# VHH binders against a7h7h6: the designs that were tried, part 11

Target 1, 199 residues: a7h7h6
Amino acid sequence: MPSPAPSGLAPGFLVAAPALGDPNFAGSLVLMAEHHGEGALGFVVNRPGPVTVAEVLASVDEDLRRAAEANGRAGAPVLVGGPVQPERLWILFRPGGIGADAEGAVPVGNGLSLGGSRELLEALVRAPRGDPFLLLLGYAGWAPMQVEREVAAGAWVPLELEGSDLVFDVPLEQRWETAVRRLGLEPGGFLVGGGGASA

## First folded at step 4 (VHH)

Design b03 (framework vhh_vobarilizumab_d1)
Fold by ESMFold2-Fast, scan of step 4:
Structure b03 (fold): chain B 199 residues (1-199), chain A 123 residues (1-123)
Amino acid sequence: as target 1 above (199 residues)
Amino acid sequence: EVQLVESGGGLVQPGGSLRLSCAASGSIFSSYAMAWYRQAPGKGRELVAGITSGGSTSYADSVKGRFTISRDNAKNTLYLQMNSLRPEDTAVYYCAAKYTIESGSWTYKFDYWGQGTLVTVSS
């Protein structure tokens, strides 16, 4: 039986359950950036998108692309953050030096900040040991009380945000499985059993 | 990252039909706007048909009512059904995948192109 959804799902994660039938979110791990009475906003953080960081930067400035190549950032995929405004670029980063106080950036919490300015992107790319970052296209949005209903229905399982390692340090292809294990579940059992460890 | 491979071209008689396919790999096909272009010898490349990520279609006046563009997101494949073919439809047909990124004061527009498939309409 589903427990009542916890209050305040942001900052935190939503782990997609097998009950979720939307192909935009199947097997996804969503970072929740906002959750309030007017709705919720989050980003899928384990879905590779159509372009690399190098391809985005080359369109802005070839010098930026070379800087990313020199810093080992060029081959990273830009992620699909969600189906809402899929053309809009977002920057999720760990504040801790360069970019930490960027003018357009807002704190998400627990070592995570969100921005979207070209100046922030340039600062993050040009710093060899700067803040770790992800580029995301689009976002996931929920109307008032919608995410609470989806959690109650078993479509999503909330996971506490305990720092930013799951976003920046765990390899992309392992993030959903790692999140499932942090819920105290086995990934294989979770998939086979629908919303639980066993069928 | 996205690679496009066209197939289905060939020789056909006037009034005949062909179905072109474009297989996409390496990326999320469903996020892209897709299009078919063609280029006849000595002419520039022209848009034949387009389909948005949401499924809205558009056609060049010269092919309306004869050609149908469609996509299968589960198979990462774009199609062009060509009916009532005419000698003036003879061209190399190219598949294109288009994406737009908007951030702050800049816009990134890019496209990926296949190598083309030849369609010859001749008796």
Scores: ipSAE 0.014, ipTM 0.332, lowest interface PAE 7.9, mean pLDDT 81

Design b04 (framework vhh_vobarilizumab_d1)
Fold by ESMFold2-Fast, scan of step 4:
Structure b04 (fold): chain B 199 residues (1-199), chain A 123 residues (1-123)
Amino acid sequence: as target 1 above (199 residues)
Amino acid sequence: EVQLVESGGGLVQPGGSLRLSCAASGRTFSSYAMAWYRQAPGKGRELVAGITSGGSTSYADSVKGRFTISRDNAKNTLYLQMNSLRPEDTAVYYCAAKYTIESGSWTYKFDYWGQGTLVTVSS
């Protein structure tokens, strides 16, 4: 039996339609990590946050910051993942040198995993392969049926997760436009509804 | 990272008013809790007023009813409207941006400070 429609948006992306009224989500690209009958959870993956990876790592260990600097990642921004629990750090990564479930992480699907522990951060920075990761602050949350209503209203356009280049490789400033073009659309070509995601 | 630059300080007579501004660099101003601190000659630095990222405000008892903290996220600017100024309000006023990250049992605290702006209340 096929899964009900409410489970169909994760893993995947939601692309914010132009003129979306919620300033938390205008021009955003959201990676959907969970979508079920109790709601949905995702992360904005194209909004730079107030601190860098180097600043977070320096708070853990200066040796760890230097290790990240050697890999060229120290200057990357920590991203604003969404308005819910904006102080909470999440770690989104593509396993290579470490396992998908290392240090309490859980697989999201399509080669992506999600965690939040200091031990995971240390393992990723020290991994010889330089496994790709994003640090995210907060998340986007939707109540039951809310994200489905917002998609139906044209506020969000679903995009399938083919690989992870939009998350790790495409520059932040280009992620939304790149996602729009992968939908076969021009950036101004959507039908839009008001409102946005909230806890 | 955020850089903060205060302005609006100066000499004012008792009972006068000043509006302090704190301009923040970058796109992330809305994510910070913001505050105004002051330091008078021979005294320690004290919290004057605070505003959360959500807009909730708090004030020191000495300034309640006279000072108003506000923020304009579109302009990346923090304000302090200072009314009914008194000689004891004379101090260097500092803008501060505060950010906290929680990761399991760890808490990461980030404090950014401006250079300060001098307010002198004197006849």
Scores: ipSAE 0.131, ipTM 0.521, lowest interface PAE 4.4, mean pLDDT 83

Design b05 (framework vhh_vobarilizumab_d1)
Fold by ESMFold2-Fast, scan of step 4:
Structure b05 (fold): chain B 199 residues (1-199), chain A 123 residues (1-123)
Amino acid sequence: as target 1 above (199 residues)
Amino acid sequence: EVQLVESGGGLVQPGGSLRLSCAASGFYFSSYAMAWYRQAPGKGRELVAGISSGGSTSYADSVKGRFTISRDNAKNTLYLQMNSLRPEDTAVYYCAAKYTIESGSWTYKFDYWGQGTLVTVSS
């Protein structure tokens, strides 16, 4: 069913369409964390960045790196979340249940939370239940009405956030095409056809 | 895995020239500040030249006007053009990559180093 995308893009995904002219966003999948009259904020969740999670943890404490490797939580790259403040680290995580949110972390919706502190990173790595997380550098920002105009122009296709598997479980290189298929489209047809529907 | 591999070192006569290269892999080269350091026998390691991600350059006083640092982001390669070489330029030259990440009040530091390439200036 059609959703009123321009007034409710967060929480949700934006799938980059072929009409998006910026080569830095070709094939991007963006998780939308905020969308309101004052603008929007999101994170590209399928672009590997300049360092690995293991390297970030090693820069804090070698014991943290070893703990994360031993429990399988350090095997991913830190992602490029977007061009705004590319030096700023963000932590996107899926709490393992009741009481999982750390101080200063905010719910994004549908089981996802967002934070940015070193204390949160250490807590997630040391947590016995192994809550999954992504580290992101920078974010994507939109001025008032800008993301609505870009969606209307066909640059982005909204996709409902019906789980967190696209963020934590699907391999990076498959996230965009998996999102396209969840829109009911074939990736090859979407890239060539522009409209994405078989007429 | 992060790798920095230096090349171009060798034996050269005083007044000669050499071009050092540093091939980078395993990280987003264009985002990192890059630098050349050197260490002469029995001396400490010193900064020779630096270049920011934006292309701004800096040089040690001892090499100003003789050395030029440059980068090719498309090739993930750092260069040091060394002209008018002097015996006191004899050293092992190291490529370094530096990046910082800010997270609230905490700063993450990433410092990567190559294994070095020997430059000998003598007759």
Scores: ipSAE 0.018, ipTM 0.404, lowest interface PAE 7.0, mean pLDDT 81

Design b06 (framework vhh_vobarilizumab_d1)
Fold by ESMFold2-Fast, scan of step 4:
Structure b06 (fold): chain B 199 residues (1-199), chain A 123 residues (1-123)
Amino acid sequence: as target 1 above (199 residues)
Amino acid sequence: EVQLVESGGGLVQPGGSLRLSCAASGFTFSKYAMAWYRQAPGKGRELVAGIYSGGSTSYADSVKGRFTISRDNAKNTLYLQMNSLRPEDTAVYYCAAKYTIESGSWTYKFDYWGQGTLVTVSS
């Protein structure tokens, strides 16, 4: 087959430029999971959603909620991953020995994987030392050539994925500013500069 | 703690009006579908009116044109404006909050209910 549309944004981040007016994505940091000729798929990783991890677990099993409390995970928010299928739960995790072989889990790259099963959720919650995971509702989707056009227009600035700390370790409210600084920019200057500040 | 607290019920004459309120706390109100249900003595619980997070509404045929459901996301409050009340509207009215998450092989259901408020329509 001829080479499809250029890929290269996944795995990686897209940092929302100040000029991005879509309220679903203003000030967002998106982890790109797929980028190919049929489009792209990613998750906003800095937008708190309507429920906590404890609430999700309590709706399944009160013993799971207690396990999450014991492991310090109960208060973590489930994030809004994007506007597509907003009721669909995704599990983004680091498969360092737990859930790596889970049914339905798909590798993203750079030590990250995606899943969605109850069995995976239970395994991650009950892990003694706690493999990192993030629960997300919905995803961000782009049609063929759409994300490439938006990047070219300055709506998004690509950032290489060097590690997973922006996904699991940096506080939610600091993730966008931290990503901007990793681009070699000051957040305040980026906001004043508008549209990705690229010439 | 999740709480739904209804208020505004009472005794009213046929043809009168009442406004019910439901104060919500302990969850992100704006993202949940909200509804009013009612249960008359000796009968099952029935849906009266519903409102989705986006603002779209639905009504039972028996109340269309008489009742109006609305929400105030800034105040975490659900309302039911009841006009042209009939004796047949006499019931305990319940506030409900609903959210469903699909996760591969499993579905997570969030289904919160208030304790109810009594509405009596009588001469």
Scores: ipSAE 0.013, ipTM 0.373, lowest interface PAE 8.0, mean pLDDT 82

Design b07 (framework vhh_vobarilizumab_d1)
Fold by ESMFold2-Fast, scan of step 4:
Structure b07 (fold): chain B 199 residues (1-199), chain A 123 residues (1-123)
Amino acid sequence: as target 1 above (199 residues)
Amino acid sequence: EVQLVESGGGLVQPGGSLRLSCAASGFTFSSYAMAWYRQAPGKGRELVAGINSGGSTSYADSVKGRFTISRDNAKNTLYLQMNSLRPEDTAVYYCAARYTIETGSWTYKFDYWGQGTLVTVSS
């Protein structure tokens, strides 16, 4: 059966709706990096992971860990980006003078870029008050037409990407509520709209 | 604080069944690879069954077809359904959680273990 052309969900956000129901996904905000005929790829940007930036860096180079502490980055959590390749480290960053032309780095859109190299991580960590970045483990993946079906079923609400502030500037625990408000909805009303005790 | 708490062990007759549970807390359970290991008296610890964060499972040849590993990420719980139990399955069973970070030129592993639950298969 012919399917409609995939909608342009990337770059953009998916806001988890109450209909999703899974407690581990309740309140999730996903940054969509790719959406095409072969599927979609995104990152959960508001779920703290099992390790900190300092722990990751200490496993590589104690000098890098010290640089992260000096630059105020050591205590930040590495996020769980999604269940696919949960051991793979990804770097979301706001390109400025550092990393914008790094090998393997690609623009996502509106002040966001994606990378994964050690060299990029070192450059970002060593830059005093440099470009903001977010480390993620794993990604969220969708098969062809899967994300479109989940959106149509009400599991996710698309939100346009107007800037990178939801990824870097809004506190992690407030990102979902802020995204809901940008949809023109109240978070409490949105949760209650999820349909009752037996659904 | 990371905790893994096993339950469900006990004494069963050969051919019987048991379901082991492992309640996890203090880490992002859904991100970790989970496994059941066992240690029989006088033997080393061996892998019985594993399940990765994506749900892919693996089993030791000695238990394949008899044991089923599963996880409930909403409840932060790992399970081992043990059917057609044999005297050779007698061991302390341990829940384990492992997280591996791979990037560029490094690998880092987080290894967490429960205290174990005893399974005895005898008449």
Scores: ipSAE 0.012, ipTM 0.291, lowest interface PAE 8.2, mean pLDDT 82

Design b08 (framework vhh_vobarilizumab_d1)
Fold by ESMFold2-Fast, scan of step 4:
Structure b08 (fold): chain B 199 residues (1-199), chain A 123 residues (1-123)
Amino acid sequence: as target 1 above (199 residues)
Amino acid sequence: EVQLVESGGGLVQPGGSLRLSCAASGFTFSSYAMAWYRQAPGKGRELVAGINSGGSTSYADSVKGRFTISRDNAKNTLYLQMNSLRPEDTAVYYCAAKYTIEAGKWTYRFDYWGQGTLVTVSS
């Protein structure tokens, strides 16, 4: 008789363990957007990408770039979300009052949504409150049962999505370290395997 | 502010050599495909040589074996080494930076150009 399924990995984070040698994912923090019988989909949220938000906005409208500068978003990098479809832009955002009904926008959960349209990007940038968003290029994909096998092998450690600060607020270069600490581990100890290092 | 500034153009005799440089600023140079275009008097602009972010190069048939494109990502600089120059190589040479992002039904094109540098090949 099969046991009840464990809780799903989405929405949530996967924290890359030191045993994970894939250069696409070494030291990464992945936001899991989907996890179901057909596979899983996530985004690396701590890797700076090839262009800035200002560059994307300037390609649309110079006034949008200026609006982003006023909101402190123009200098942020567009992130590398993963190796699958690295040319495709995704928008991770909070739908509270803006973009909730945007074409193609889908809920991730815990106050987060995904979109990919130019109209959504323009609406978020023009929002009076400067609601937070991330631009991501590409995604991380897993075949059926693949992410479950990788977690069981210790390549990834699941972390609950308790708020969106790791996505929008914690500095990029500190996100993996902060996530490791939220697992109750010290990053230096975790890196040397087994969660311990002695000087 | 995005800038591409070409230098190294000038007057040379047939059979001579020139090295063009393009100094880039205001964007993530290493991620962009870079190219040299030229426009001769009375002609349209043509692609001379290209180099992608991974270092793969391509050349117009008219310059193969004579010109070499290269990049230095640490210096944000693109180069064109031009050897065995001919009068028909006389043109304004333009540096270009290209990147494309696809967002659902939309394509974001980043297509930056320098002001150009004149190369004159004459006896």
Scores: ipSAE 0.013, ipTM 0.350, lowest interface PAE 7.8, mean pLDDT 81

Design b09 (framework vhh_vobarilizumab_d1)
Fold by ESMFold2-Fast, scan of step 4:
Structure b09 (fold): chain B 199 residues (1-199), chain A 123 residues (1-123)
Amino acid sequence: as target 1 above (199 residues)
Amino acid sequence: EVQLVESGGGLVQPGGSLRLSCAASGFTFSSYAMAWYRQAPGKGRELVAGINSGGSTSYADSVKGRFTISRDNAKNTLYLQMNSLRPEDTAVYYCAAKVTIESGSWTYKFDYWGQGTLVTVSS
């Protein structure tokens, strides 16, 4: 069992169910980047953090903050990606042209890529328009067999990743609701019993 | 999307040789450390050989002197030359791209995997 197994949940989403009691994940939508027999890794993509992109960049490089302001990137929130290492910075982006050949940037699948280099961040921030990106602090991690057990217990509902619109185009506050609707469920019904039939 | 496609596995007699290939696409192959792993029936997956982006190699003690890992960055292909094969080398062999992402004071490490290619060394 400790051996890596073929992935079933990545790339894709996990939609938090009402049965999930962990406050770090209540009402969350998680993008799954990796899933195998030795564990899983993902990012919550619908939780705004306490700082903006401009505030993070100001702590690193004032010229880079200024570039973000000039290119309309400054006001976006940095997301809380998960409870593990909440100070660790990640870059999730949709490659158009910038970052296509970036060293260390890795495709997640379905039009999404993951990186972390300063060179990538600078290239994305300096782009006038083109490649959307999210900055994320921390990640969600699962030990071997843990995510499979949580899905089987009804804590998470898997949703296929059909495109990157749910990550970049749907407003943050609507992402969980939109994901629930894409499962063929009504958000209100899901919250009160996971789609009924408990009567 | 990242794809790793292994080939070259098959049935060989003890003492024989095989060359495994892994064709990579969807990422900048030359920038990544690459590795070969294997999984024998009833066993866990084990690292066989690794090669970094600079060409430095490492091997498991069980294969050192018999196996050679190499890469062709122009062809986006990883190779494993296997000589003096033994029945104990029977396994599914997997190609892996080893990803390390560094930003500021942190690093992220994960692997992309191929589907594997079966090597059977029959006595």
Scores: ipSAE 0.012, ipTM 0.142, lowest interface PAE 8.8, mean pLDDT 80

Design b10 (framework vhh_vobarilizumab_d1)
Fold by ESMFold2-Fast, scan of step 4:
Parts: structure tokens; C-alpha cells; sequence
Structure b10 (fold): chain B 199 residues (1-199), chain A 124 residues (1-124)
């Protein structure tokens, strides 16, 4: 499967509206990888998880940790991609060199690809100034017609994927606000993690 | 990179109290399960108390009702309040941090960090 089959919302983003009450998705920016008659699949791309890329790599191979350090990727967090299969590790990357030929990698669109193998991670990490990548745990899933109903209800606002900067270049803590501004809307301080109501 | 530094050990009389602290650095403390283990002279290492990322606690039968484990995520610190100490509580006490990720591709990431230990001696 060399190309994604986009259907309205994929490839693209869903920006969580302030009215969305689900704590798994409050203040989230979701990259939509698939949208078809069987449902939809995406990844929250602005929620840091409990471990860093360096920690994951060190547990696999110390040489991989050193390679990631040389490539400037060691300090990035592994993200929480969504509540479905939270133990499943996904690799979201921009193919260019070795990563473009990786077995089992699937193009998402607009220069983004998705994979999940150890071999892919090793190839990406060992390539000097190679393809940028994110590690994600779990995914966001929607049943047939569910995401369309949630968008119609105002829970999500679609944003077209014009480039991969919201995935790789914009700082995590700014991704939702940046996406809201690209929609021409005023951002809300809508990230789960605390904050008081006192003046 | 990763460090767990225990403190608060010492010599105390039977019936006395001690509070152990474990200062953590180099990892996302709030996401890890934390535990206190001990190793008495001539014995194996045993789990004393555990606390998960959500704050749920567990205790060995030998310390239940006497010891209290707690954590301060803002300070990246784990505590063990030890009351009604007995000579059989004499051991080196170790702080441990644990997190496991399992993937369908056959990868298992075990983050298993240990401190150097702090000696607790209970004697008259």
C-alpha cells in the first residue's frame, strides 16, 4: 500500500474544539492518517508521554542512543498518540533517505509516512541528519461515520495538511494554538495539566 | 544521566522512627512506578513498599501498618516513613523506579533504575 486513500479528513488535522469534553482529546491536535468507510485513524501529535526517545533507544541499544544524540533527536518525548492500544509504538516520519525504502512503512501524505518496526527505527536513527521522526504510543480511532458526526457536532475543526511543520517543527506546547490560529480562530488555554481560576 | 539518591538512613533504637527520601533526576519521575526494596545482611533483596504513578500503594506483610510510602511529583522525591522499627528491619534500603513498554513488534522497553542504597540499623 504505497499511497494513502484520503477521504475528506485524511491526510489533515483535527483541532479539538473547547466544547470537546473527552479528557483523552481535550486541547489536542490530531493528525488524520486514514478516513474511509470502515472508520478513521489518527494520532495526537501534541501530548508528551512518560519517556523520551533517548530512554527508548538506550533500552534497545546504547549505540542507537549515541546516534540519536548525534542527530539531535535524543531529547524529544515519545508522544501519547491516543487511547487505543496505548502500548503499541508507532513511528511517524518524513521519508527522504533510508526511511523512504523501509519495509512496512505506509505513506500518509504530504511527505509523511507511518511505520512501527524496530528495523525502521534503527535505520532512521543511524542516518546522519536523516529523516525526522516522532515516536507515538497508541492511536485515536473512530468507528464508521463517528468522526463525521463529531465534526458536524462541533467537537473537531478540520485543518488541511499544507506541510509537516506542525508534526516536526512547531514546539509541542504550541501546536494546538498554532493550528487554531491557522483556522483564523482565537486560541484557548485548553491543555489538561492544571491551572487555576483565581485572578 | 539517570540518578536515584537515597538519604535518611541511620542508627535507631527498637520502637523508633526514620524517614527515608529518594531524590530522582534524569527521567520523568511522575510517570514511573516507584518502590522501596531492602537487603538485610546475608539475605536477598525484597520489596518493602510500592507506589504507582496514580498513587496506589502496596506493602510487604512484614511492614504493613508500620511503614508509609509516599511521593511528591513536584519535587521528584519518593519517601518512606518507618515507624515502630524492629531489629529485623535492619537492612540497606534501595529506591527503585520502573516503567515497561511492550510493543506488538516484539520490543520490550524496561526502564529499571536503582539507587545506591541507604543503611538502616535498628539496635539498642
Amino acid sequence: as target 1 above (199 residues)
Amino acid sequence: EVQLVESGGGLVQPGGSLRLSCAASGFTFSSYAMAWYRQAPGKGRELVAGINSGGSTSYADSVKGRFTISRDNAKNTLYLQMNSLRPEDTAVYYCAAKYTIETPSGWTYKFDYWGQGTLVTVSS
Scores: ipSAE 0.000, ipTM 0.291, lowest interface PAE 11.4, mean pLDDT 81

Design b11 (framework vhh_vobarilizumab_d1)
Fold by ESMFold2-Fast, scan of step 4:
Structure b11 (fold): chain B 199 residues (1-199), chain A 125 residues (1-125)
Amino acid sequence: as target 1 above (199 residues)
Amino acid sequence: EVQLVESGGGLVQPGGSLRLSCAASGFTFSSYAMAWYRQAPGKGRELVAGINSGGSTSYADSVKGRFTISRDNAKNTLYLQMNSLRPEDTAVYYCAAKYTIESPETGWTYKFDYWGQGTLVTVSS
C-alpha cells in the first residue's frame, strides 16, 4: 500500500453517517491512508474480525504467541479492515521505539504507520509495552471521484486525524461514538448497522 | 469460543429430503468459507458441498443436482438441502469453516479450520 496522499481525505478519518446503508461500512470508522486522482484506500478500525492476535501468532510461532500473552496482546481481535482482499493481513502501528518506515512500513501521518511484514509483527509483539499495533484483514477501496461523491452525499463525514488515540487508546466499541462526538454531533440518537433497527 | 453445531439429521426413506443446518458462533461467519463434509462408516471424510464468503458454490459429482448449499450471514447459519436421497448418502455430515490469512508483503498464509461434531443421516426403508 502507498504513502498517504499529500492532500484530500488522507491522512484522516471517515465517520459513517447513520444514513449510510452499505452493510460493509455501516457504523464504521475508516482510517484513510491514500486519497488521490486514481482513487482512495482506507481501513475500518472499529470492526472485530474472526480471529485473535494469539490465533494468528500460534499458527506461525508458538514463542510469539507466548510473548503476546506475556505482554497482554494475545486476546485482541484482528480487525476487519474492509471488503477488498479480506485475506490480506495489514499492520497499523504507532511508531515509538520502532521507526515509522521500519521493515518496509510507510508513514500514514500524525503518529501512524502501516506495514505487513512478519519482521515488523515480531518486533511489535516482542516489545513489552512497546509500540501499539492493530492487525487488520482487508481494506476499503474507492474508484476515482467515488469517495468525494459519497462525502458530498453525506454518507461519510471527514474527521481530521489528531494523533492516534482513536485507533489505539479508545476502546474498540466506543470508537465510532467518540469520533461522532469529535465532529460536534450527539451519537445517542444514532443506530449502527450490522445489528441496528433500521439497517 | 468458536462453535459449529449441526442439526437436521435423521432417518429418511430413499427419495426423501432433509435440510441440515449449522449454527455458527464465536467468529465472523460472513468472512469464512463454509463446507459440508460427510463420512460413511469405515470410510474417510469427503467434501460434499462448499460455499465461499462471496457466495460461489461447489459440489461433489455424486450430489450435483440433488443437494443445495446456502448460507444466511444475518443468522450465522449454513444449510444443506438434500433431495432425492439415496442409501449411499448415509453418513455423518460435518459442518466446516475455513479462513486463510495472507501477509501483503511476504505472501505467507494462515489457514483456520473449524469443525462441528457432526449429524447422522440414515437413508433406509
Scores: ipSAE 0.010, ipTM 0.297, lowest interface PAE 9.9, mean pLDDT 82

Design b12 (framework vhh_vobarilizumab_d1)
Fold by ESMFold2-Fast, scan of step 4:
Structure b12 (fold): chain B 199 residues (1-199), chain A 122 residues (1-122)
Amino acid sequence: as target 1 above (199 residues)
Amino acid sequence: EVQLVESGGGLVQPGGSLRLSCAASGFTFSSYAMAWYRQAPGKGRELVAGINSGGSTSYADSVKGRFTISRDNAKNTLYLQMNSLRPEDTAVYYCAAYTIESGSWTYKFDYWGQGTLVTVSS
């Protein structure tokens, strides 16, 4: 029985406030893929996991691992997308090119799509031109009205999705700070000016 | 009885425009994300445009700036406004609905339409 809830946090980012306190999300940048009356789903896009693309592919298909090495994909980290279903593999990619027509791909917004099929993974790994994608293990999930409550409490600051560079182009270690600056804030001042007093 | 029924397909000249509609019934339309897919002769099915329950949109690079996806929750209808049509836009266009599966937090394409044919002749 979900109550009606405000929508509009997806597509977009949630920027973790410095005083969030949850170690699963401290300093994280979350891409919000869906937000509606039944809840929300997103992915942490700045947390490298303990395994590489090649290591994940080796567990799926040895020929795909070899293709990743041949195409320069092997050394990239697989991200920790969130604490829910940490063994489920997700694929975040730009629509267009060889992977664009994969069935089961879900539009996220502004040049981003989400998938999970082996066919999509193979097409992206075998693309020799380096078309951008990220592999993520797990996701961040919120029950009905939970994410709205956390935003109202100052745990998360919404940031509009104006392109995919925070997902693919900005180095992982700089994504949270870059997102804070796009909010018009200095990362060092964020605790005092924006989030810290409310937490 | 869940249904998605596409309409508005037809024959147009290059540079012309068409507006596709997808009439939804049997589910809470406003709670679902919606998408348009197409399948051209000799090609696989490809995502054209999507719109989530909050109204945020995504487009394939080949249609960006030419196509606009929109929804009317009061009418339970999804739209695709197609401008500056090209011969390569010739395809059967499909409407799809998806949601977060409660309890598992996974995406599920719950419903698909039967498609509407768009032919762009030069």
Scores: ipSAE 0.000, ipTM 0.166, lowest interface PAE 12.4, mean pLDDT 77

Design b13 (framework vhh_vobarilizumab_d1)
Fold by ESMFold2-Fast, scan of step 4:
Structure b13 (fold): chain B 199 residues (1-199), chain A 124 residues (1-124)
Amino acid sequence: as target 1 above (199 residues)
Amino acid sequence: EVQLVESGGGLVQPGGSLRLSCAASGFTFSSYAMAWYRQAPGKGRELVAGINSGGSTSYADSVKGRFTISRDNAKNTLYLQMNSLRPEDTAVYYCAAGKYTIESGSWTYKFDYWGQGTLVTVSS
């Protein structure tokens, strides 16, 4: 049973199966940023949080909030990225200009990059091109061998990154169902415990 | 025993090219992020180029468009193709292997394994 993920589970997605009872992850789509011998790290990319980008920026700099409003960035929700360090802000973005060489930003793979600095946030907000980005609070973490065991137990189904549209373009409420269909599964069948095609 | 062994350094004229290699052993190479750092005389170490386990790359502004980092997981080898070399590229170049992690509230690559370095001199 070969995995479609290019390097283990990262870069790639984990699609939550119905058997996963944790309310932090029920119906979630997780972007996997790292998977190695010391564990794994990812971000839930389909859970809107209680605040918008504008509200976060207003708490930092009113001029920056105004720049986001002018560039059409202000209304997007900040996502709940996972239960670990829920107060820490992460920036997931597709570099296409100014952000590509930003200090502290690191590549995730398949045209995606990750950062967390104020300088990166300012560069992305002020970018005239409007390079896509998501703000995330917290992350999902797995101890060594934990995510492999959860996948083997059927809690998560890996999906290869074929593009970044599930992160930036597909509406939040449709991301999980779209990911299930890309696995070649029917969402309804998956929900009634038919997550495996051979079940 | 973890080892990173660099090769390919030397003396080259401005505008010339060099290809550095780093042979890795003693760990699962494909699971690690790899990087090239350099240290010029009297300066601190700086990250030149990085490549994660998924193959995604990053470059310092000073080398972007001139240097290309790549990896061959079948050969456990990291490469740095250096084109259009300048006198300011003169430094000892180090191969490093590491993991992406959170340190002191910031995301960073923590490089635990380092090579001995290879000297690159760009001079007429």
Scores: ipSAE 0.000, ipTM 0.148, lowest interface PAE 11.8, mean pLDDT 80

